# VH-VL binders against q9umr5, part 59

Target 1, 268 residues: q9umr5
Amino acid sequence: SYKPVIVVHGLFDSSYSFRHLLEYINETHPGTVVTVLDLFDGRESLRPLWEQVQGFREAVVPIMAKAPQGVHLICYSQGGLVCRALLSVMDDHNVDSFISLSSPQMGQYGDTDYLKWLFPTSMRSNLYRICYSPWGQEFSICNYWHDPHHDDLYLNASSFLALINGERDHPNATVWRKNFLRVGHLVLIGGPDDGVITPWQSSFFGFYDANETVLEMEEQLVYLRDSFGLKTLLARGAIVRCPMAGISHTAWHSNRTLYETCIEPWLS

## First folded at step 18 (VH-VL)

Design pn100
Fold by OpenDDE, second read of step 19:
Structure pn100 (fold): chain C 268 residues (1-268), chain A 122 residues (1-122), chain B 112 residues (1-112)
Amino acid sequence: as target 1 above (268 residues)
Amino acid sequence: QVQLVQSGAEVKKPGSSVKVSCKASGGTFSDYAISWVRQAPGQGLEYLGYIIPIFGTARYNEKFKGRVTITADKSTSTAYMELSSLRSEDTAVYYCARGSYDSGGYEPFDYWGQGTMVTVSS
Amino acid sequence: DVVMTQSPLSLPVTLGQPASISCRSSQSLVYSDGNTYLYWFQQRPGQSPRRLIYKVSNRDSGVPDRFSGSGSGTDFTLKISRVEAEDVGVYYCMQGTKWPFTFGQGTKLEIK
């Protein structure tokens, strides 16, 4: 029998968005128990990410307990960050494949059409002002806002991303790293035509330097320092990178070719 | 000069709802936190919640158990606070306040509305 | 929730004399960025509150220099070097470090 699959949605999203993914899984892996967690939907997805992590933890614990052979996680967009944090705080998770589906794993610093709709002002240049404050950090978007021009503010004010990345020292860094390393495989999915994740390489732990030059995962301090286990995972062959062009952000979970190429191989 | 102008006094019956408005003028609207605070007669200040309009949702004090709804209309630079299932203890002056930015970062409560008296009585 | 405790709650003062208000938090108000988000507000009779101090010791524009804020961690103080008639009102401390943000009970300053 196939291992259960747990799906976590993204910002302003809901379980309904994954109807095609469910269809694909049912067709290719019949009998798979797929649970799309219907928590923090819509505007509730703007709640602090740590709050979301706690809620999702409560939901996945009983599922994991019933699946001693292990489970797979498919986590879309913002959900990918939630899942990474989840795996960092859980010392007893049994996740075989963690599939990060177009997630801003290294943060967001975008001024795309999608974000412009949400933020009519010069968000890219000015969002740090509100986000790197106690008031801003009560919203999920600010929890992974990563302004490369205000790195000091990011490192000190980010209450989520900087912590799970181990970029700021904290007493749980060693334990979180140990917990995260329990994952069997980290499958990173994203692409240049996403249009939302900015830079799109963030889905692969790439990100801007101070000159807004995109550096790859292996050039990041979090990798070089192995602050949360990326270097270790890569060394043992546990990281899978699956880039795909021609896919917009809202289509990652509904593209059959993407599913067959990047998701299905890791469902067992 | 930034100004916050609130709607007029309200008299409501228990169990009903009240919606207070706060119109901002003299600056931008979307990237500032608008806070709502109330003060019962002769009592102190109580934080209800706040909204950052660009995010489209508010942060609420859980003490109110979902009775408070804070919204913002960016097109009119107006924030709203709705309180449902009104009780006599909800009788208070309700204030909106807006933050500002300085060299040190974001600071809330730099500007205050004039307050809106809401009276809940049978 | 963080509890803010002010003392005294009533403060009668002679004109020209100094005044001091204490504010204690139930936990440290130091944020991850190293700042302490402690605020002081003044509310004159019949008026809306007015911010006097932000981040412990920063005085807002238009606030007389006779007002000063100090403190760290969990203990904070608002001082008025020479009380004037216009200083009559209620003073509140507020923490903005941990949600939900909370106010002190208020201190009523009046002239003897």
Scores: ipSAE 0.928, ipTM 0.968, lowest interface PAE 0.5, mean pLDDT 95
Fold by ESMFold2, look of step 22:
Structure pn100 (fold): chain C 268 residues (1-268), chain A 122 residues (1-122), chain B 112 residues (1-112)
Amino acid sequence: as target 1 above (268 residues)
Amino acid sequence: QVQLVQSGAEVKKPGSSVKVSCKASGGTFSDYAISWVRQAPGQGLEYLGYIIPIFGTARYNEKFKGRVTITADKSTSTAYMELSSLRSEDTAVYYCARGSYDSGGYEPFDYWGQGTMVTVSS
Amino acid sequence: DVVMTQSPLSLPVTLGQPASISCRSSQSLVYSDGNTYLYWFQQRPGQSPRRLIYKVSNRDSGVPDRFSGSGSGTDFTLKISRVEAEDVGVYYCMQGTKWPFTFGQGTKLEIK
């Protein structure tokens, strides 16, 4: 039988958004137990990411306990950051496939849809001012805001992303890396037409340098220093990159071709 | 010249709710923290929570969890604080405040509203 | 929650003399970015609070230079070099390092 699948949603999202994904799984993998976690829905998705990680951890523990052979994670958008943190903080997780569905894994530096319509002038160049303060860090978007022009502020003020990336020293870094490395496969999904994740290569651990030139995963310091295990995973053949053009941010979990190409092969 | 103007005083019965408004003028609104604090007669300040309107949601002091709701209307540059299940100990002056940016960083509580007295009595 | 403790709670001062208010926190107020988010506010009788000092020692524009802030870690001080009649009121410290952000209980400055 198929391993259970746990689905973790993104920003301003809810469990209902995944109804088509559930249908695809049922058709190709009948009998699979799929749980779409209905925590931190809608506006609750803006709560601090560490609070979300704690809540999702509590929900995931009994599911993993019932499945000693392992589980799969499908984690969408902001949910991919929650899942990566789960893999780091859980010393006994049994995740085989971690499927990261258009997630800002190296952070976000771009106008989101709701920022664009509110401020015709780009807000991304100024958002660091509140995000890199204790007031901003109480909101999830600021937890992974990554301003390439204020890297020192990011490195020192980020309460979430700089920590799970191992970019700032902390006492749990070695344990978190060990825990993350127990994952069977890391499946990275995203594409140039996403329209929200900025740069879209963040879904593949790429990101801007100070000149806003995108450096790929293998050019990032976190990869080169193997700070949380990316180089080790790649060397094991455990990283799968599945880019797909033509898919907007809200369509990743409702596109059959994307599912068949990038998700289905990993739901053993 | 940033100004914060709050709605007028309210007298409420126990168990009811109150909603206080805070209108900002003379500056931008949406990318600042708009904070709510209260002060019972003869007592100190308590922080209720704050909203950053561009994110559309608020952060609440756990002490008031479940009773306080903070919202903002970006089109009118107005923030709101609603306190439900009122008790006599909720009698206080309620203030809104907005921060400012200095030296490229954010600093809270630069501008304060005039305060709104809420009296809870039978 | 971080507890902020002020002393004294009542501070009678002769006009023209210095005044000093202590504020102590139950844990370090140094944030990961190296900043210390410690603030001082003045509330004159019948008025809204006014920010005097931000991040320990930075005086707000329009605040007289007789006000100064100092301290580090868990111990902080607001000083008034020469108290004037307009300085009467209640002074609060506040921490903004760890949510929920919290105030001290206040120090009432009075002219004796």
Scores: ipSAE 0.818, ipTM 0.914, lowest interface PAE 0.8, mean pLDDT 91
Fold by OpenDDE, look of step 22:
Structure pn100 (fold): chain C 268 residues (1-268), chain A 122 residues (1-122), chain B 112 residues (1-112)
Amino acid sequence: as target 1 above (268 residues)
Amino acid sequence: QVQLVQSGAEVKKPGSSVKVSCKASGGTFSDYAISWVRQAPGQGLEYLGYIIPIFGTARYNEKFKGRVTITADKSTSTAYMELSSLRSEDTAVYYCARGSYDSGGYEPFDYWGQGTMVTVSS
Amino acid sequence: DVVMTQSPLSLPVTLGQPASISCRSSQSLVYSDGNTYLYWFQQRPGQSPRRLIYKVSNRDSGVPDRFSGSGSGTDFTLKISRVEAEDVGVYYCMQGTKWPFTFGQGTKLEIK
């Protein structure tokens, strides 16, 4: 039988968004038990990410316990960060494939049309001021806001991304790395036409330098220092990168071609 | 130069709801935290929650168990605090406050509203 | 929740004499960025609170230099070098390091 699939949604999202994905999985892998976790939906997805991690952990633990052979995670957008953190804090998870579906894995510093209604350009450049404060860090958006022009503030004030990345020293860094490395495969999915994740390479752990030049995963300090296990995962062939053009952010979970190419191969 | 002007005093029955407004003027609105604090007669200050309008949602003190709803209208630079299922112990002056930015970053509670007295009585 | 404990709760002072208010937190108020988000507020009779001190020792604009804040970790102090009549009111400490942010009980300063 097929391993169970657990789906975690993104910002301002809900389980309803994954109806097509469910159909695809049922069609190609009949009998698969798919659980779309309906937690922190809508505006509740703005709650602190650590709070979300705890909530989702409580939901996945029973599922994992019933699946001794392992489970697959499909985590969309913000959900990908939640899942990465989840796998970092769980010393007994049994995740075979962790599928990061267009997630800002290296953070967000976006100015796309999709985010402009939320973050006007003039405010985007100044969002660091509120985000890198105790008041700002109580919102999920700020938890993975990564301002390349204020790296010191990010490193010191980010209460989530900087920690799960191991960019700031903390007592759990070694253990979190060990836990995360339990994953069988890390499948990174994203693309240039996403329109939300900024830069889109963040889905592949690429990100801006101080001049807003995008550097790839292998150029990032988190990789070079193997702070949470990326270098180790790559070395053992456990990282799969699946870029795809022509897909908007809200279509990653409903595109059949994307599913067949980037998701389905890892659900066996 | 920044001013916070709150709505007028309210008298409410137990079980009803009250909605207090806080209009900000003299600066930008969306990228500041608007905090709500209350003070019962002769008592101290209690933090209810706050909203950062640009995010469109608020952070709440769980002590109130979902009775508090904080919203913001960016078009009018107005924040709102609604308290439902009112009890006599909810009788208090309710304050809104806003922060400011300096070279050191964000600092809350730089500006205060004049307060709104809410009386809950049968 | 972080508990903020002020002492004394009542502070009668003679005009021209110094005053000192203590605020203790149940846990460290040092944030990840190294800052300590401890605030002092003054509330005069019939008025809204006003911020006097932010981040332990920084005076707000317009606050007389007779007010000073100090402390670290879990122990903080507000001092008034020479109490004036206009200083009558209730003083509150507040922590902004860990949600929910919490206030002390308040210290009522009165003139003897």
Scores: ipSAE 0.930, ipTM 0.969, lowest interface PAE 0.5, mean pLDDT 95

Design pn106
Fold by ESMFold2, look of step 22:
Structure pn106 (fold): chain C 268 residues (1-268), chain A 122 residues (1-122), chain B 112 residues (1-112)
Amino acid sequence: as target 1 above (268 residues)
Amino acid sequence: QVQLVQSGAEVKKPGSSVKVSCKASGGTFSDYAISWVRQAPGQGLEYLGYIIPIFGTARYNEKFKGRVTITADKSTSTAYMELSSLRSEDTAVYYCARGSYDSTSYEPFDYWGQGTMVTVSS
Amino acid sequence: DVVMTQSPLSLPVTLGQPASISCRSSQSLVYSDGNTYLYWFQQRPGQSPRRLIYKVSNRDSGVPDRFSGSGSGTDFTLKISRVEAEDVGVYYCMQGTKWPFTFGQGTKLEIK
């Protein structure tokens, strides 16, 4: 019998967006209980990420309790950050595969087609000014905005990303790392044609340096210091990197080849 | 110079709704917090909520949950506050306000509208 | 919610004398970035509020030097070194550290 699968959606998204993914799971793994969490839909996805984490935590607890053998998470876009925070704050989660589907795990810094749809005027060089304030941090986009040209502001003002990355000292760092390391596999999915996640390597814990040169996961301080467990997970063989070209941001959960190659093998 | 001009005074019956506009001129609009604050006659200031127009959504004080809607139209640089199910205790002057940047630091409430009196009377 | 308590609520002052207004918060206003988001506003009779002081002690442009702000943590003070007739009005503190952001009750400054 297959472990239950919990799906967490992204920005301006809803449970309906995952209908094709549900179809693929049902066809390849009949009998799998799949729950697409219907929380923080549409504009509600802009609520502070810690509020979303709290709400999703309340929803996943009974599902995990009914499945002592474990569950899988498939978390899309912004939802991958919610899921990573869940794995940190839940001291008895039973997640086997955490599947991060084109999620901005190291943050976002870009005026892309997705952001241009949301922000008709190009804003990336100026957004730090309000994002790194208490007023901006009340919105999810600012919770993971990562301006490589204003590192000190990011490190001090981020209420979410800098904390779950262990980039700023906090009293929960040790326990969050311990909890995150309970995951069986971390499956990282993304690709160069995403068009929204900027840099797209953020989905693989890569990110810009001050010159906007992308440094890969193994070159990041959070990896080198093992601040939340990436180095430990990689050493265990628990990190799976599954890049795929040719997929736009809205198509990750509706591409059969992507599912079969990158997702299906991890839905034991 | 930045200026916020609000719509005119309103007289409303209990149970109805009111929508107050706040048009910004001078400077940019989209990446500032546009806040709504009210002041009942002889009383202090009460924060209703704010919108950052570039995100297209607002944060609300839960005290007013379900009754307050704050929106913005980036093309006209105009913010709106709508209060529904009006009660006599909603009689107040309603202000919009916008922040400013001090160097790279965002600071709220630098510019205030002139206020809009909303009177709720049977 | 963070409760902001002002004292006194009514402050009669002789023209030319100093005035001091206290503002106390129910919890620390120090944000994760090390800043303290405490603001002071003046509302003259019949007018919209005006920001005087941002982040505890920074005077806005055009605010006379006789106004100063100080304090830390939960305890803050606005001082007017020499009250002038134009200073009549109500003074509000506000915190911007934790949503919902909140105002004090106001202090009405009057000339004796």
Scores: ipSAE 0.821, ipTM 0.913, lowest interface PAE 0.9, mean pLDDT 91
Fold by ESMFold2, look of step 21:
Structure pn106 (fold): chain C 268 residues (1-268), chain A 122 residues (1-122), chain B 112 residues (1-112)
Amino acid sequence: as target 1 above (268 residues)
Amino acid sequence: QVQLVQSGAEVKKPGSSVKVSCKASGGTFSDYAISWVRQAPGQGLEYLGYIIPIFGTARYNEKFKGRVTITADKSTSTAYMELSSLRSEDTAVYYCARGSYDSTSYEPFDYWGQGTMVTVSS
Amino acid sequence: DVVMTQSPLSLPVTLGQPASISCRSSQSLVYSDGNTYLYWFQQRPGQSPRRLIYKVSNRDSGVPDRFSGSGSGTDFTLKISRVEAEDVGVYYCMQGTKWPFTFGQGTKLEIK
């Protein structure tokens, strides 16, 4: 029998968006219990990420308790950040595969035609001014906004991303790293044609330097310092990188080839 | 430079709703926090909530979340506050306010509207 | 919620004399970025509030230098070195560190 699968959605999203993914799992792994968590949908997905983490934590606890052999997480877009925080704050999680489906794991610094009403053109250079304040940090976008030109402001003002990345000292850093490292596999999925995640390499823990040149995961300070366990996971052979071209942001959970190539092998 | 002009005074019956507007001029609108604060007669200031119009949603003081709705229209640079299920205790002056940037730092409440008196009476 | 407590609530003062208003918070107002989001507002009779001081001690443009703010952590003070007739009104402190952001009760400054 297959381990239960828990699905966590992204920004402006709801459980209905995953109907095709559910179909693929049912066809390839009949009898798998799949729970798509219907929390913080639509505009509620803009609530502070720590509030979302708390709500999703409460929802996953009974599922994990009933599956002592483990569960899998499939976490889409902003949901991948929620899931990574869950893995850090839960002393008792039993997640085998954490599947990060086009998630801004190193942050977001972009405006695109896809989300023009949310990220108007020319606004990315100015958004740091409100995001790096207590007023901005009450919104999820600002919790992972990562302006490479104002790194000192990011490091000090981010209430979420800088903390779960271990980029700022906090009393729980050692415990969070230990908890995260209990995951069996970290499966990173994304691609150059996503159109929303900026840079798209954020889905693989890559990000811009101050010149907007993308540095890979292995070039990031968080990797080099092993601040939350990436270097340890890679050395253990636990990181799976599954890039795929030709998929737009809204299509990751409705592409069968992507599912068969990048997701299915990890749903043991 | 920046001005916030609110809609006029209103008299309402208990159980009804009121919607107060706040029109901004003389600057950008969408990436500022537009806050709503009220002041009952002879009483202090109470923070209801705020919106950052570019995100299109508001943060509410939980005390009021079930009754207050805060919205913004970027095209007209106008914010709105609607309070439903009115009670006599909701009689107050309702203010909108916008922040400013000190160099690169956001600071709240630099610009205030003139206030809108809402009276809830039978 | 962070409770902001002002004292005194009523402050009669003689023209030309100093005035001091205290504001205490129920928890530290130091945010994770190292800033202290403590503000002072003045509300003259019949007018909207206006911001006097931002982040503890920074005087806004157009605010006379007889106004000064100080403090740290949980204890803050607004001082008026020499009260003038135009200073009559109610003074509020406010914290912007932890949502919901909250005001003190107000201190009514009156001329004796």
Scores: ipSAE 0.825, ipTM 0.915, lowest interface PAE 0.9, mean pLDDT 91
Fold by OpenDDE, look of step 21:
Structure pn106 (fold): chain C 268 residues (1-268), chain A 122 residues (1-122), chain B 112 residues (1-112)
Amino acid sequence: as target 1 above (268 residues)
Amino acid sequence: QVQLVQSGAEVKKPGSSVKVSCKASGGTFSDYAISWVRQAPGQGLEYLGYIIPIFGTARYNEKFKGRVTITADKSTSTAYMELSSLRSEDTAVYYCARGSYDSTSYEPFDYWGQGTMVTVSS
Amino acid sequence: DVVMTQSPLSLPVTLGQPASISCRSSQSLVYSDGNTYLYWFQQRPGQSPRRLIYKVSNRDSGVPDRFSGSGSGTDFTLKISRVEAEDVGVYYCMQGTKWPFTFGQGTKLEIK
């Protein structure tokens, strides 16, 4: 039998968005128990990410307990960060494949057309002011806002991303790294035509330097220092990078070719 | 100069709802948190919650057990606070306040509304 | 929730004399960025509150220099070097470090 699949949605999202994914899984892996977690939907997805992590943890624990052979996680967009944190805080998770589906794993610093309805164009350069404050950090978007021009503020004020990345020292860094390394495979999915994740390379742990030049995962300090285990995972062949062009952000979970190429191989 | 103008006094029955408005003028609206605080007669200040309009949702003090709803209309630069299932204990002056920035730091409550008296009585 | 405790709750003062208000938090108010988000407010009779001090010791524009804030961690103080008649009102401390943000009980300053 196939291992259970747990799906975590993204920002302003709901379980309904994954109807095609469920169809694909049922068709290609009949009998798979797929659970799309219906937590923090819509505007509730703006709640602090640590709060979300706790909620999702409560939901996944009983699922994992019933699946001693292991489970797969498919985590979309903001959900990918939630899942990474979840795997960091859980010392007893049994996740075989962690599929990060177009997630801003290294943060977000974008003012794309998709985000313009939320953030005026001029706000990208100024969002650090509110986000890197106690008031801003009560919202999920700010929890992974990564302003490359204000790295000091990010490192000191980010209450989520900087911590799970091990970019700021904290007493749980070693344990979280150990926990995260329990994952069988880390499957990173994203692409240049996403239009939301900015830069799109963030889905592969790439990100801007101070000059807004995109550096790859291997050039990032979190990799070089192996702060949360990326270097270790890569060394043991546990990281899979699956870039795909021609897919918009809202289509990652509803593209058959993407599913067959990047998701299905890891649902065994 | 930034000004916050609140709606007028309200008299409500227990169990009903009240919605207070706070219109901001003299500056930008979307990237400043609007906080709501109330003060019962002769009592101290109590934080209800706040909204950052660009995010479209608010952070609430759980003490109010979901009775408070804070919204913002960016097109009119107006924030709203709705309190449902009103009780006599909800009788208070309700204030809105807007934050500001000191260099790179956000600071709350730089500007205050004039307050809105809400009286709950049978 | 973080409990903010002010003392005294009532503060009668002679004009021209100094005044001091204490505010204690139930936990440290130092945020991850190293800042301490402690605020002082003044509320004159019949008026809306007014922010006097932000982040422990920074005076807002228009606030006389006779007002000063100090402290660290869990203990904070607002001082008025020479109390004037216009200083009559209630003073509140507030923490903005941990949600929900909370106020002290208030200190009522009166002229003897």
Scores: ipSAE 0.924, ipTM 0.966, lowest interface PAE 0.5, mean pLDDT 95

